# Designs tried in a protein design chat: VHH binders against q84jc2. Part 165

Target 1, 232 residues: q84jc2
Amino acid sequence: MSKMRNLVEEKFLEFYESWVIQLELYLHQLLIAHNNNTMSETELRHLISKLTTHHKAYYTAKWAAIREDVLAFFGSVWLNPLENACSWLTGWKPSMVFRMVDRLRKSRVVLVEAQVKKLEELRVKTKFDEQKIEREMERYQVAMADRKMVELARLGCHVGGESVMVVEAAVRGLSMGLEKMVKAADCVRLKTLKGILDILTPPQCVEFLAAAATFQVQLRRWGNRRHYVTHS
Key: E = the ipSAE of ESMFold2; O = the ipSAE of OpenDDE; V2 = 0.75 times the mean of E and O plus 0.25 times the DockQ between their complexes.

## First folded at step 9 (VHH)

Design pb30 (framework vhh_8fcz_2; at its last look DockQ between E and O 0.86; V2 from the best seeds 0.66)
Fold by ESMFold2-Fast, scan of step 9:
Formats: structure tokens, sequence, C-alpha cells
Structure pb30 (fold): chain B 232 residues (1-232), chain A 125 residues (1-125)
């Protein structure tokens, strides 16, 4: 482990803990807005803006961190094992978010037919973009298992000269490939989030964001409590 | 001096193909999300396509999806738009455009601070 690798993990752990605390505070505001129906459209749009800014802050910090050490995001120390098990390329799987959108059909602020059609079109486009990334991930995993990589791993057992340089070049290539795939996945996540928010009304956006934040916060709490006996 | 210079426009028949090029200078090209936007005669600007800094993500307007491909070459500081199955509705002045913030570019179509000089594409028989 290098010092720089440890510093990336420590710095992002500190950032993430603070970021989650602020997310819980925003969740409280979203629940108040949803349950009391007392906010104007302008006030709701301001709250939605705070949430989107908060998520953009996360990706700003993440992209800076992956440029330094992308491997820190595969099995992250700031995530519990349950959060890590639910990750698809270091974050939420874009198409799965539509399950949260489906809950809006049963809400007091019902989706109109035009919104349902646009959401289905977005779901199809999101799955298409997701499949492109999955094909790249498969290609990457196959390349890692190629005879060339197996031979390079064998050479890594011998120190000095050319073998060390060849192994180092291969490791740099692996990291760069992962960084590109993570960034591609994050782009699809952000475009999916924006697409949903553009289709929904401000009250529906608040309900959707509250559902998403609730799930994220609860998943963290469930994983942190795995050493406690809990009954459903 | 930040500059974007488009080329490759011309007159083409419906169903034809054309490749537009954009040469960037005066900034660190590899750090920026790049776009193609177009202005049809008598209409406003329409966002066409975008590509992130490392080419890992591309996005297209519904009107051109499956027909156009955006490509970038960071070593040459170039962005390209490969157009196929051209329609009369594709007639426009095409501009290369830089987004000042890559993350914000994903949230806002038309989020750019620099546009090029433009290149005319005319699709007619």
Amino acid sequence: as target 1 above (232 residues)
Amino acid sequence: QVQLVESGGGLVQPGGSLRLSCAASGFTFSNYFMNWVRQPPGKGLEWVSGINSDSSYTTYADSVEGRFTIIRDNDKKMVYLQMTSLKTEDTAVYYCARSPDELQALFEEGYFDVEGQGTQVTVSS
C-alpha cells in the first residue's frame, strides 16, 4: 500500500461521512415538504436544486479521487459490505432507479399518461446505455483473463529489469480502463437522474428524491447493523 | 486564445454521408466535454451531440440517434461528427462547442461557453 493510496481512501472516507450526514438533513426537508404540502413551487424547485447540487458535489469529489486511485472505489472502505454488494460499477445501477419511479404511480400526485410514456422511453434509453457499459466491462474482464495477462502475472514473480517495467505498464493500463468505465457509468447515472427530474413535476421530484435518499440511508443503516439481531 | 474551427460542411444528397471536423486550440482540450450544435435556417440553436473528456460517454439528440457518431482525438485536439443517412431536416450551420464544466454538461443541453465559427451543411437534391 502506498501513502498516496491510503490518503485517497482516508480523504474520501471523511468526505463521504459528511456527505451522508447532509443527505439525511436534506431527506428530512424532503419528507416535510412531501407530507405537509405547504411549500410553493418555487420553494420545491429550490429544495430539488439543493439535492441535485449535493449529488453533483459527490461526483466532483469521486472523479477527482478516481483519477488518483480508481481501485479505492472497488470494495470501498467508506461503504459497508452490504452497500458494496449492491454496487454496480461503484454506484447504483441506472435502470434500477425506475423501480422507485414506479412507486409514484401509487402516490397522491399521480403520473399522467404523457409522463408515463416519457419515463418508459427514458428507461429503454437508459438500459441501452447500460448495456454498452456492460459490454465494455465484459471485454475488460476477458482481457484480464487472456494468456498475455496470465503471462504478465507470472513475470511479476520475477524482480528486476524488463519484467518489472512490463508489469507496471499493464497495471497502469488496467487502472485507466477502470477509470473510463466508472466515469461512463457515472455519466449514465447523472443523465438518468436528470431525465427523471425533467419529466416529473416539482412535488413528484420531491417524492422521488425522498424515496431514493430513504433507500440509500436505510441500506447504509441495515449494513451497519449486520452485527445486531433484528426482526422484520 | 481559445478557438474552435469547424470544417467539412458542404452540399450532399438525402441519404448521403458527411464528416465534420473541429480543431481546438488555446486550452487543455482533454479536460472538456465537447458538443456539436446546429442552427437550421430561420430557427434557434439545437443541441446535436456530446462527448465527455475521455470518450467513455457519448450522447445524442433523439433526431440524430443511430445516424450520427461523435468522436474525439485528444492527441490531435480534434472532435468529429460522422453523419450518415442525412435528411433535408439536417440542413443547418453546424457549430463545435465547449462546455465549461463537464459535470454540468450532463444536466444542461446547450451548456457551453465557446462556439466555433460554424460550417454549413446543406442536404438537398
Scores: ipSAE 0.690, ipTM 0.874, lowest interface PAE 1.3, mean pLDDT 86
Fold by OpenDDE, look of step 10:
Structure pb30 (fold): chain B 232 residues (1-232), chain A 125 residues (1-125)
Amino acid sequence: as target 1 above (232 residues)
Amino acid sequence: QVQLVESGGGLVQPGGSLRLSCAASGFTFSNYFMNWVRQPPGKGLEWVSGINSDSSYTTYADSVEGRFTIIRDNDKKMVYLQMTSLKTEDTAVYYCARSPDELQALFEEGYFDVEGQGTQVTVSS
């Protein structure tokens, strides 16, 4: 039932489980802050900072892990199938967060014209960056099927000696490219997140972060429930 | 000792182009997020562009987006800024600056260290 895990997968799984637990604690704080309008701006900013620091910690761990085995993140064993299905280049798709912002706009959150304009500009930029990364990703994936690899494929299962070396070299090349793309994607994620937080007021940030964290936590819960029901 | 040496500045007319260079030494260049920043006359430092350690990601200030291109060569420990369609408001001393933490640089604007002397760029008709 469970996928075999290598050392990188196991370590990151442990980390992620702990990280999510902490996220849930922060979510609780965010919800309290959101429902309690008595918190000072300083307190809200502090809470926001805690969340951003927490996200930084995730990517610190991730980037360390992808240096060792980026392929582990393509089929992340620490995620359920639903979470994996919603993943873009090993994480959340940057442009997705704008839908969360839109939800806020349609709710009780009032954005001024200047904020709306900046958000739209950021949206456009984010989409552009996503597409750029996707094009590069495609390039690396296509490059995997080079002449040598195609020739090896024609040879069938008789892979040995030099053939093994060729395949390993190709995989290494792909892995290096994938690592770059994952890192790039993470950069876009973080820049997008930061961009949104810079545009929103502290109360709006808290609401946004609460929504984002809620989505993440619920996605995990729903996915887990479905997974266990399906495989139990 | 950390050294960043900028070059390539000069006087150009509006619409012109310049290519700035930055030579880095004294630190593990390939581990750092690199930036170009500038200081216009009578103003403070403003961030212009950034490039991550492996060149897989670049970012630009809105004011220079589409006009400037940042490039790095880790083997040569060089950072470049190709500037096109220059405007009078681009007049400034330009510095290359390293970010001590790549991830932090993504969360905090201005998270960089200016260590060089800069190169003067003047855009005037």
Scores: ipSAE 0.670, ipTM 0.867, lowest interface PAE 0.7, mean pLDDT 91
Fold by ESMFold2, look of step 10:
Parts: sequence; structure tokens; C-alpha cells
Structure pb30 (fold): chain B 232 residues (1-232), chain A 125 residues (1-125)
Amino acid sequence: as target 1 above (232 residues)
Amino acid sequence: QVQLVESGGGLVQPGGSLRLSCAASGFTFSNYFMNWVRQPPGKGLEWVSGINSDSSYTTYADSVEGRFTIIRDNDKKMVYLQMTSLKTEDTAVYYCARSPDELQALFEEGYFDVEGQGTQVTVSS
């Protein structure tokens, strides 16, 4: 009852586990900073910088992994194309982060008018970048809908010599295009994150980063639960 | 021996168009995030536009978005800035600049290790 995973996926998951453990340690520091007055603004800025550096490290490792095999990041969720025709490339849609900001505004974070205006401008710019990527995605619609091509690349199927060369060339062409789109999406994510942190004050950044880290830690816990099998 | 050489500047009327070029040599051009920065009269350097190594992501300062287009050609080792709908406020010396790390470039404007000598763009009646 074991599921097969390729070497690139296994190496990245190993990195990811240690990365999330460190993220949880940073989350505890964020919560301490939020709950008391023991940290100065300078100390808050240094903690915020540690979090942004940690996120940069995630994408450094991800970009190394997608250079080796971008299809490892399009696993089982990619197999349902009709309901997710604009499914977002290997991560959260960049503009989704604004929902988290909006949720915090309603409950905890008080923003002045200048911040609200800047956040809306950033949201529009992020949406524009997303739409640009979606238009590029259209050129891969037929190739991405062909789940046989994805499965052949993942399984490493053996066919005749001439057919193998043609299939491998087609997979390589698709992979190169997908790699570009994943990197573009990650650039938008990072630029949007930076933009939000530049607009928010250091205490507000701590609130936002704590919420984001909490969500990411919960996502890991959810993934671990998916290893259970159920019987009818 | 890393070198960036800008060209294509000149005098243009408001509403006009101009295309700047930057020729790169002495490094593996296709590995780097590339930028245009400018220095308007009486101001310091301001970042204008950037493009990642494979052209999959471009970004622009608010003041030029919709009017300027950054383009790169990795085979020719060239970066271009296509400028349209030029305004007198666009008058500046324009520099081509290299960022040494693509991901850090997204976190730090002004993250350059090499820049050219610049090319003058003057927008006036």
C-alpha cells in the first residue's frame, strides 16, 4: 500500500519538513512579540527580516527542485482540470493573501486610510500580474489537460527508441514552459509579500506573519493526516 | 570584465517613443535579473523596471507602468526598454543594472552589483 514518489519530490519534502519546524519556532517568537511589550521596534524588524529570509529560503529550494523536475509539483491536484481550469501553479494564488489581511483588519489590525489605499493599489497590481500569467497558461491548455503525458513523465515509462525520444522532447518542452510559469507565480508571491510588509507597521507585520505561519503549520498537519487509509 | 553598455537615448518630444538598448558582456547573462534605473534632474536614482532571467516575470515602477516595456534577449545578451507616451518627467539618465540574486532582487530595490555608464533621455518640446 505504498505510493511512489520520485527522487526530486522526496528531497524537497525532506527539506520542507525541516523548514516547517523552523517556521514553527519563528511562529512562537512572533506570538511572544505580539502578546507583550518586551520587544522594541528594532527587534520586531529583525524578527520580520528573519521570516522574510526564511520564505526566500523556501523559494530558493523550490526553484532548485523545479529546475530538476517541475512536474513533481503538479501531483494529484493537477488531475482534476475541469473544475479547476485556472488552478494556481504549485501554491496559493498571490492575491489570496489579501483575504488574510482583510480578515485581520476586521478583528485585530487597525489600518489608517493611507495604508488601505496602498494595499488596494498593490492588490490591483497583483491581480494584473496574475491575469498575465493566466494568459500565458492558455497556451498550455491542451498539454495540461492531457493527464497521460503527465503520468508518463512521472512513471518513467519505456517505449520504443524513436517514440521515447519524441515523448521526452514533448515532456521537456511542456516542463520548460511550466517552470517559467511557476517561477513567475513565485515572483508575484514574493513581491506581493514584500509589498504588504512595507505597507504595514512592524506590529502589524508580526500579526500578519503569525497568521500566515499558523496557516502553513496547519497545512502540514493536514497533509500528515492524509496518510491514513479508510475502509468501507 | 563584466560590462553593461547602454545606448538609444536622445531628444524626444512629449508623447513620443524611444527604445533603449543595453549590451551585456563578461558574464552568463541568462542567469541574472536585469533592471533599468534612472536619475532625473535634481533627484537621486530611481528604479524603473526589472525582468527575471527567463522573461517570465516583469515589474515596473508605478510612474511608468503601461507606458514602458522591458524586454530581454538572452541569445543576443541584450536588455531593452521600449518607452512610449513619453512625458517631460521621464527626462533622466537611464542606466542598465544587474542584480546578482534573482530572489533577493524581489526583496531589495537597488540590489545591483554592476551598472553601465548611462544614456541620456530628454523629453521636451
Scores: ipSAE 0.529, ipTM 0.807, lowest interface PAE 2.0, mean pLDDT 79
ESMFold2 (binder alone), look of step 10: mean pLDDT 88; pTM 0.902

Design pb31 (framework vhh_8fcz_2)
Fold by ESMFold2-Fast, scan of step 9:
Structure pb31 (fold): chain B 232 residues (1-232), chain A 125 residues (1-125)
Amino acid sequence: as target 1 above (232 residues)
Amino acid sequence: QVQLVESGGGLVQPGGSLRLSCAASGFTFSNYHMNWVRQPPGKGLEWVSGINSDSSYTTYADSVEGRFTIIRDNDKKMVYLQMTSLKTEDTAVYYCARSPDELQALFEEGYFDVEGQGTQVTVSS
């Protein structure tokens, strides 16, 4: 069981490192596209499709991994402490991407009134979905302190074959609950990303994706470069 | 053979309720995102509601939000649509539909690889 947990962490660490390297390569392509005003809409849509496919690949791998060990995603070993500190339910907080959309209002590619209205509607819907999940998480945390769960925890302090099996079943139930909440959060993330991309023009999508990828890559580099050691 | 069979439609008065059922067979039901879609008389298909493989996420069209509830039972291989406060505008043939890919279902509402035979819902006085 503990060996399986270590294998999940090792495999996802390897996957994530490769995934980030590919994200950096896509970021380079996005920046070239942003500076090249001769690319067709078809070419821009193809590049946007590569990024959406790349993000889908991440969630495909993540959902397979959480099925084996969802707890690996709470305080992930493949993320540095800064990345972990900035996470909301094992990933980016969906409403935070609207801060990146705000950048587009100051760019040369301006948002029209119809887009601003649709983005505001999406922002409200996204925040509503976030609050629903946060209420689920609060109920989950309260349920962990429920009389029955407290009794099971006490039973686990008393060694015995029957008590061990009962505690293991309770831990499985807790993990399944977390899997459902993480999947719900990921669904909101993917729906928010898709909604933004559907509202924006292809050049605006390229700017948005470049901003998002830049933030993700820089956050990782900032966390990796920090110096907190005491020098004697 | 992949199959979806809807049932539960009928005639109901405005403000009434109906529960639609869809029985799935021939595929690993618990791996697929499921949808309800409808076709009003003389109109095209309209997506109504979706539910992911483990019921952790549900979505609804604005026109039905707060009135309809989508539910699934993976053990029974069933998806349901509980309809309340029905309006004349809800009159349609209702189909359940399987999304080809769970993640793609989040990117493309209304893209299905299997649709059922349909069940008629008529809301009329």
Scores: ipSAE 0.571, ipTM 0.817, lowest interface PAE 1.7, mean pLDDT 86

Design pb32 (framework vhh_8fcz_2)
Fold by ESMFold2-Fast, scan of step 9:
Structure pb32 (fold): chain B 232 residues (1-232), chain A 125 residues (1-125)
Amino acid sequence: as target 1 above (232 residues)
Amino acid sequence: QVQLVESGGGLVQPGGSLRLSCAASGFTFSNYDMNWVRQPPGKGLEWVSGINSDSSYTTYADSVEGRFTIIRDNDKKMVYLQMTSLKTEDTAVYYCARSPDELQALFEEGYFDVEGQGTQVTVSS
């Protein structure tokens, strides 16, 4: 239903805007902690916990929303075109975070040999999981080229209420497969994030989370600026 | 009982070639994607290459792209890894691994499971 689709988009837009504002506030706290070196281990762990809880809240809200309308997350209205262009299955590509981890290897707080080994094991596992999901997405896309889908797509080329309704019914029929794929991708994201945080010390976790949040916030600002300049 | 038996490893000089084989039994081979993974001395498991159930899609780790080729024969229930231009860094025990049926199961602890004993590849002068 289009009304339910609009409602899901409206609700998640409100959620996401508030979520990003809170992320920027946490980023400010992470940068203070990283630059001053004045916080105790307990204080650092509490800050890391706030960020972990914040990301858990995002995936809780996302999974509730995709249950109702997974297609809202493909070309999301709450993301600018640059954010959408950088998306891999409705979110960040898990292996991308290892570029931020590589920065930690060059940090003044040197990673010990055991950490380097565990991070490399996690990187390989994450890449394997990504390629597994990509192959399943490819199979899903091939299945969408089934004879019945091709016929329904033909009808969709003709603008009209009847053909639009037929196409919408077919699209809704395909959403269940996409929901499973998105949840699988999010499981890889969550396991990768948790794995990195479990391997790193609290100061290294703060540096990693600050880098990740900075990239997310700057990507949003850059995309919004480009849109404004293009429009003007 | 699921069994995967790797063979074809050995001692080779840098620049040499080897062909690894994996014989599968105990499951419907043609329904599963297959992978090659390796464990270098003192390191964890590294994913090397993957091939889907019908051979229409193959993937490779950046470190082996252009040097290794993964092939499967569904009639013989075999997966192969053709290795060329071998480097000392390729020294490892090589395993073949079956992909899980369910995406959620894939992401549980121990999802990346090596069934067989593996085959040792040593690249040295």
Scores: ipSAE 0.000, ipTM 0.118, lowest interface PAE 13.4, mean pLDDT 80

Design pb33 (framework vhh_8fcz_2)
Fold by ESMFold2-Fast, scan of step 9:
Structure pb33 (fold): chain B 232 residues (1-232), chain A 125 residues (1-125)
Amino acid sequence: as target 1 above (232 residues)
Amino acid sequence: QVQLVESGGGLVQPGGSLRLSCAASGFTFSNYYMNWVRQPPGKGLEWVSGISSDSSYTTYADSVEGRFTIIRDNDKKMVYLQMTSLKTEDTAVYYCARSPDELQALFEEGYFDVEGQGTQVTVSS
């Protein structure tokens, strides 16, 4: 079996590289907006909409790709080792974005009490949804060691025919299980992002999105310059 | 013809339970995000619950979290809403609703292109 990238990996790698370049361009626009107090609310909402659309484009491409090969997203070839090390179920951990929100507090950004309460409620709900997915992941890992799956694996090492068809069906079932878990995680990510943007004012949304994009871009750059990080 | 038909509504005492059913026809049910929406007397439409096309994700309005459970059966083309610990405030006409795009449904509550005719739920002593 080849260790070469398959067509799904090649296609998504090309997509992702372009997507990251566009993210960096949007980050520059977010930083200009954050540092320039002359932008209207309409202009800020338009910029926020461009970022939201950009993230939706990522999940549109991702869900099409995982339908073809969900395993491509575990240890992704389009991510460097540092980015892969920071992944939770093929992407960012939803509750981690509240640390970006906490940076707004540390920057002495004035969040009104009503916003603080809503953000805390969203944080609790996000954590609850994460824990549900983590329990499903634990069940999936245990199911891989089930006596039935072990017996099917043994049968797959012997004469084929009916046994081969049963093993193929079981493997397809496992892949579908992973796809469902990845989609569940992505749904929590999207609902968490939407929830934060609904609670924040347009200037606060710009600051939040700038912080999130800065972290994502810097993490990629640090991982790509690994030899400097490991010796520093 | 695309249709959604709700059933299971009725009169129930506070603290009681009801199961609402929604039968879908005329479209590939397994491709769509499905919702339950309600309209209390004298109020506007209120989103209640949603379920992804493959049941991998479910979400609830804060007012019903922990009391209601949304489930779907793609083989039977059915969506259900299991309601427990019912309150007088749950009195409403309940509608089954389809979201035209699953990804958009996660960003836009109330983004529906097909709704049923509704089923009345009355919670009173």
Scores: ipSAE 0.564, ipTM 0.813, lowest interface PAE 1.8, mean pLDDT 86

Design pb34 (framework vhh_8fcz_2)
Fold by ESMFold2-Fast, scan of step 9:
Structure pb34 (fold): chain B 232 residues (1-232), chain A 125 residues (1-125)
Amino acid sequence: as target 1 above (232 residues)
Amino acid sequence: QVQLVESGGGLVQPGGSLRLSCAASGFTFSNYYMNWVRQPPGKGLEWVSGIDSDSSYTTYADSVEGRFTIIRDNDKKMVYLQMTSLKTEDTAVYYCARSPDELQALFEEGYFDVEGQGTQVTVSS
């Protein structure tokens, strides 16, 4: 169990570091496309497709990893403390991406009224989906504190093969519950991202994706600075 | 080899309920996003509902939200559609459909590649 946990953490750390490097390369391409304004619609759609494929690759790897060890994603070793502090159920909070969308209102690529209406509808739906998952998490935490769970914790203090097996079964049950909640949260993330991209024009998609990637990269840099500026 | 067999359709009055069943065979059912789609008389296919491989996420067309519930049982290789508060507009042949890619299905509502033989639902007074 512990060996499999360490292997999952090592493999995902290696994956994530290469994934972030590629994200930074895509961010560079997004910034060039946004600032130079010389790309055709076909070229912009191709670049947007690369970014969506990149995010799909992340969730493919993540879902494989959480099936083996979901707890690796709570307090992830591949994230700095600031990144972990900003996480909502092992990733970005879906409604937070609407802050990136709000930046588009201040850009030269103006949102039309129909887009503003659809984005507000999507924001409301995203918030509703987040609240459903938060209610499920609360139910999960309450269930962990009930009489049956208290009895299982007491059993975990006993010596013997029988008690070890019972405790391991209970831990597996807890992990399966977390796996479902994490996957539900990721589904809301994917639907929110896709919904925004479907509403926006290709130039607006490029600006949105550039803003999102910039924020992710900067958050990582800010968190890494915490270790550099210690007085220890 | 891949088969989806729908059942449970019938005649029901407005406000009534029906439960549709879909039996899957010939593929690893627990790896696939599953959908219910319908075809009303004289109209094209309309996506109704979807469920991911482990029941972590369900989604519904606006027209059925709050009235229909999609459920799956991976051990039995079954997908169900529990329909309540049925309307005459719900009259259609209902099909069970498999999505080839779960992540793509999450990006596109109604992304599917396989349909069953269908089951007729008629809602009339």
Scores: ipSAE 0.463, ipTM 0.774, lowest interface PAE 2.5, mean pLDDT 85

Design pb35 (framework vhh_8fcz_2)
Fold by ESMFold2-Fast, scan of step 9:
Formats: C-alpha cells, sequence, structure tokens
Structure pb35 (fold): chain B 232 residues (1-232), chain A 125 residues (1-125)
C-alpha cells in the first residue's frame, strides 16, 4: 500500500527530486573543474557561488515547509531509510564535514598552517553549538512526558469545540518548539559551511564541495538499492 | 514609519558592564533578524552580533565572544546587547540594524536595510 502524503510532503518531494538532479549536474561541473587545473579563479568562484546559492535555495524551501509542517522533516518521505538513519535533526551533522576536510590534506593542494588553525577553531565552535542543540532536544523530549501533556492527550479522546481548540493550540506549540530547534540546527550547518568556504582557497573549495556532493549523492544511491530488494 | 532607536550608551571603566537597548517600530519585529554593529573612532563599521527572529540562534564576532550577549523580546519589540568585561577597543558608536532576510544574514555580515541613529560607548580609565 502507498502512503497518503499531505500537501507539504507532496510539494517538498517534488522540490527535492529536482534539487537533487541539479546537485548531480553541479557535481559533474565540480569534478571537471577539479580535474582541469587551467580554470581561472573567477570561473572557480562562479561555480562555488552556484553551489552556495543551490544550498541556500534548499534552506529557503525547507524553512517555508517546516513553518507549515515540521514533522514532515522527521522521517521524511522524500528520503530513503539510509538517508533518514544518517540524519541529525533533519539534516547532516555539521561536524561531519571536517572529516571531508581531511581529504584536502592528502591532495596536491596543501592546507597552510593558518588554515589548519582556523579550521580547528571552527571545528571546536561547531561541536559546542551541536552539544547545545542536543541538550535542547533532551529538554524537549523530557517535556513531552510532562503531566500536562498527558492530560492534553486524554482530551484528544473527546469531541467538542472547547477541547478541540485546546488540543490544536497544544499541537501547534509542540510544532513551534521543534521548528525552532530544526532552524537552530540549520543555522549551525550554514555557518559551518560558510566558515569552511571562507577559510579555503577556490580550488580547495571546489574539492571540498565535490567531496560533500559525492557523499550525498552516493548515500542516496546506496539507500535506494536496498529499497529495490523486495520483501514478500 | 520604520524606526530603530538605540539607548544605554555612556562612559564606563575597563572591565565594566553596560546594557544597550534598541526599540523597534513600524514593522513586524518578530519576522526579522536583528544585529548590533559598531563604528570605532576613525574606523569602518564592524559587525558585533546577530539574533534570529525567534531567538533560535545567536552569533558573535570573535572579538566579543564570551563577553557580549544579544537578547530580544518580541512582545516589547526590543533587542538588547549585554556587554561585560569591556575593553578600551570596545569604544565605538553602537548601531542596531535590521537584516531583510534571515538566511542571507548568515552569509553576509553587512546585510542590513535599516539602521538606527546610534549610541556612544566610551571605555576609558
Amino acid sequence: as target 1 above (232 residues)
Amino acid sequence: QVQLVESGGGLVQPGGSLRLSCAASGFTFSNYYMNWVRQPPGKGLEWVSGIHSDSSYTTYADSVEGRFTIIRDNDKKMVYLQMTSLKTEDTAVYYCARSPDELQALFEEGYFDVEGQGTQVTVSS
């Protein structure tokens, strides 16, 4: 049986499929740029700008969608189970990108000590921001077990104008709490991405973005292969 | 009419504290990313701190991290800058500034469409 999707899920699925197709096209351009050492700095900056604009378009669409239905982003229908299993608060874990930076140390383009120092400072700050959000998530989960929430759940078993209004207000309040938490996580993601791109040279940015896009595309392909295995 | 009005500046000794206030009017305050920026004597504008519309995320310039705290009260349409451990290099005119888009504000430090008139902070012995 097929799942019935709400309008937010339906619209975002359509958006995400198109967004991933464009990401694959940009990945192709990044790989060509990486293998072609004759591209000018202005050409590399233009390509980097296209990637950053593409990621900004994703968060613009996501923040509009979470305002309508933040729960659509927890266990998303447009992501396969492997992608969902690897998610941290509806997206990639910010500190994981520093592992991709390790690839740059093994490339022909070597990181200078000033860059290494700035990347370590950014890594420490990113981990601190992640821990702060994780503590907020813990507090949110504990609050869900509060006696008032249990009482509101009981009201959901009754029908009537007054009880319907109270339950609807409570559900919106819960959604607003998750929305703030997801938005905070996305802010850490975007600041981490910007920070890395500001520290790296244009050729290093191209290599980094290519590594990140390759991982995202391959994770989707690996997960989609498992979905192809029929269980009867 | 869209307005931002700063207050709370003054003369303070090194190591001291001050709280700056910014009163917003003429727009839906709760929809906008808000900033504090400063201009030291004879220097250009320096971004200090920013806060998202719902207080979900705050960020600070390296020079003030751990010493300054940005806070907002959407019901009162106020944004505040709590300054502690003040240094002589913190001497500047401090401006409250609005960013037209929250996501773009994360990528551009100087992304403002409205600024206040400023409030003078002088840190000296």
Scores: ipSAE 0.599, ipTM 0.834, lowest interface PAE 1.7, mean pLDDT 86

Design pb36 (framework vhh_8fcz_2)
Fold by ESMFold2-Fast, scan of step 9:
Structure pb36 (fold): chain B 232 residues (1-232), chain A 125 residues (1-125)
Amino acid sequence: as target 1 above (232 residues)
Amino acid sequence: QVQLVESGGGLVQPGGSLRLSCAASGFTFSNYYMNWVRQPPGKGLEWVSGINTDSSYTTYADSVEGRFTIIRDNDKKMVYLQMTSLKTEDTAVYYCARSPDELQALFEEGYFDVEGQGTQVTVSS
């Protein structure tokens, strides 16, 4: 079981490092497109498609990995401590992206009233879905302290293969519960991302994706330079 | 032979309830995102609801949210649509549909690789 856990962590670390490097390359393309108004709508849609494909690749790899070891995603070795501290159920908090969208209200490409209304409707739905998952997490944590779990913990103090097997089965059941919650959170993330991109125009999508990627890259850089003093 | 067979349709009065069933065979049901779609007489297909592989996420069209509930049972290879507070506008042939990829289903509504034969729901007094 420990060997499988180490292998999952190693494989996802390799994947994630490569994925982040490619994200930085896409960020440069997004910033160029954002600062340049000569790119056609077709070219902008192609760039947006590259970013959505890149994010889909992340969730494809993540869901394969959590099927094998969901706990690897709680306190991930491929994330620095700051990235881990800012995580909500193993990833970004869906409602956070609406703060990035709010920046678009001050951009050169101003949001029209119809878009503002649709974004507010999406924000409300996203918050509702988040609260539902948070209630599920609370129920999961309470279940850890219920009478049956307390009895299983007591059995874990006794020497014997039978007791160890029963405790291991219970832990696997808890891991499956976490996997479902992580997948639910990721579905809300993907639906929120899709919803925003469907509401925004291609130039606004580029600005939004650039803001999101910038935040992700900067958070990683800040965490990696923890306690590093520079006067450059 | 991949097959989806719907049942449970019928005539119901406005405000009534009805439960549709879809039996899947010929594929690993638990690996697929499942949908309900409907076709009103003389109109195109309208997506109604979706459920992911492990039931951790469900989604609904605005027109049915709060009134319909999608449920799946992987052991029985079944997907259900519990309909309440039915309206005349809900009159349609209801189809069970399989999405080829769970992630694509979240980004692209209306992309299905298999649909069933349908079951008729008529909401009328």
Scores: ipSAE 0.670, ipTM 0.863, lowest interface PAE 1.4, mean pLDDT 86

Design pb37 (framework vhh_8fcz_2)
Fold by ESMFold2-Fast, scan of step 9:
Structure pb37 (fold): chain B 232 residues (1-232), chain A 125 residues (1-125)
Amino acid sequence: as target 1 above (232 residues)
Amino acid sequence: QVQLVESGGGLVQPGGSLRLSCAASGFTFSNYYMNWVRQPPGKGLEWVSGINWDSSYTTYADSVEGRFTIIRDNDKKMVYLQMTSLKTEDTAVYYCARSPDELQALFEEGYFDVEGQGTQVTVSS
């Protein structure tokens, strides 16, 4: 194993803490924009662009990190237990964001019928892609059990230190399979997010992004309340 | 160094089929999102289809969805476009294009490198 993999959790923890602080700052800007009708379409598009760039930065860092150590993302140390409990394949479950879209029907900027139809089409497609990944996860878990049994049997037949090479090969295989699955899930997340933003008007995009960021920030705060004040 | 070479274009009748090929060289093909784009006579570039690095995700322009299929073979460093039910409006020079940023490709269709001369597809009687 490379020494850099031992530092993946530390480096991503530092990155993630900074990323969340910036997300909270963007959330404040989104809330101001949503509550004030004075921003131009150009200004709203610029704010939406900042948020999409911010999310791209997250996935850029994540994909670099999973290439080194994908297992760090299963039970992540930079997430509290509540955040980890709510994770689906190392991140948010794509279909859940449509619940936030449903809030737009009760806002002042109402969805038109053409948008509702496109959002329903996107929801159906997202659920289909989600189910496809879940089937791949099931196959992976079955294959892990079968492969582990085979590798244990083969390991018992090896002479001397050559068994180390077999173990390393098995671990690399497991990691490659998980990396592929996580990237597939992230692709569904990113296309779901883009699809929603392409259907919505700029004011609706701001409201949607504000709702999503609010949920993410509040989930983190709720989970963190489990931590106790320590006295030295 | 980086090269994309398109082939397979030609003259076909409306309703016909054609398969385009693109051979990639000079880069790690399996790390890049690949696209097909076209330029109809007298018009600008139009994005047609995209495929991510491991084929788990494909996208199509509304005008070609259900008629075209994008396929990649990472071992051969090839990307293909299988075209069926061709229309006169599909007449264009077809280019394959590499997206330099995987994540940008997922958010923005139409940002890419266009290499080579393309391959001409003409749909007429």
Scores: ipSAE 0.071, ipTM 0.504, lowest interface PAE 5.7, mean pLDDT 82

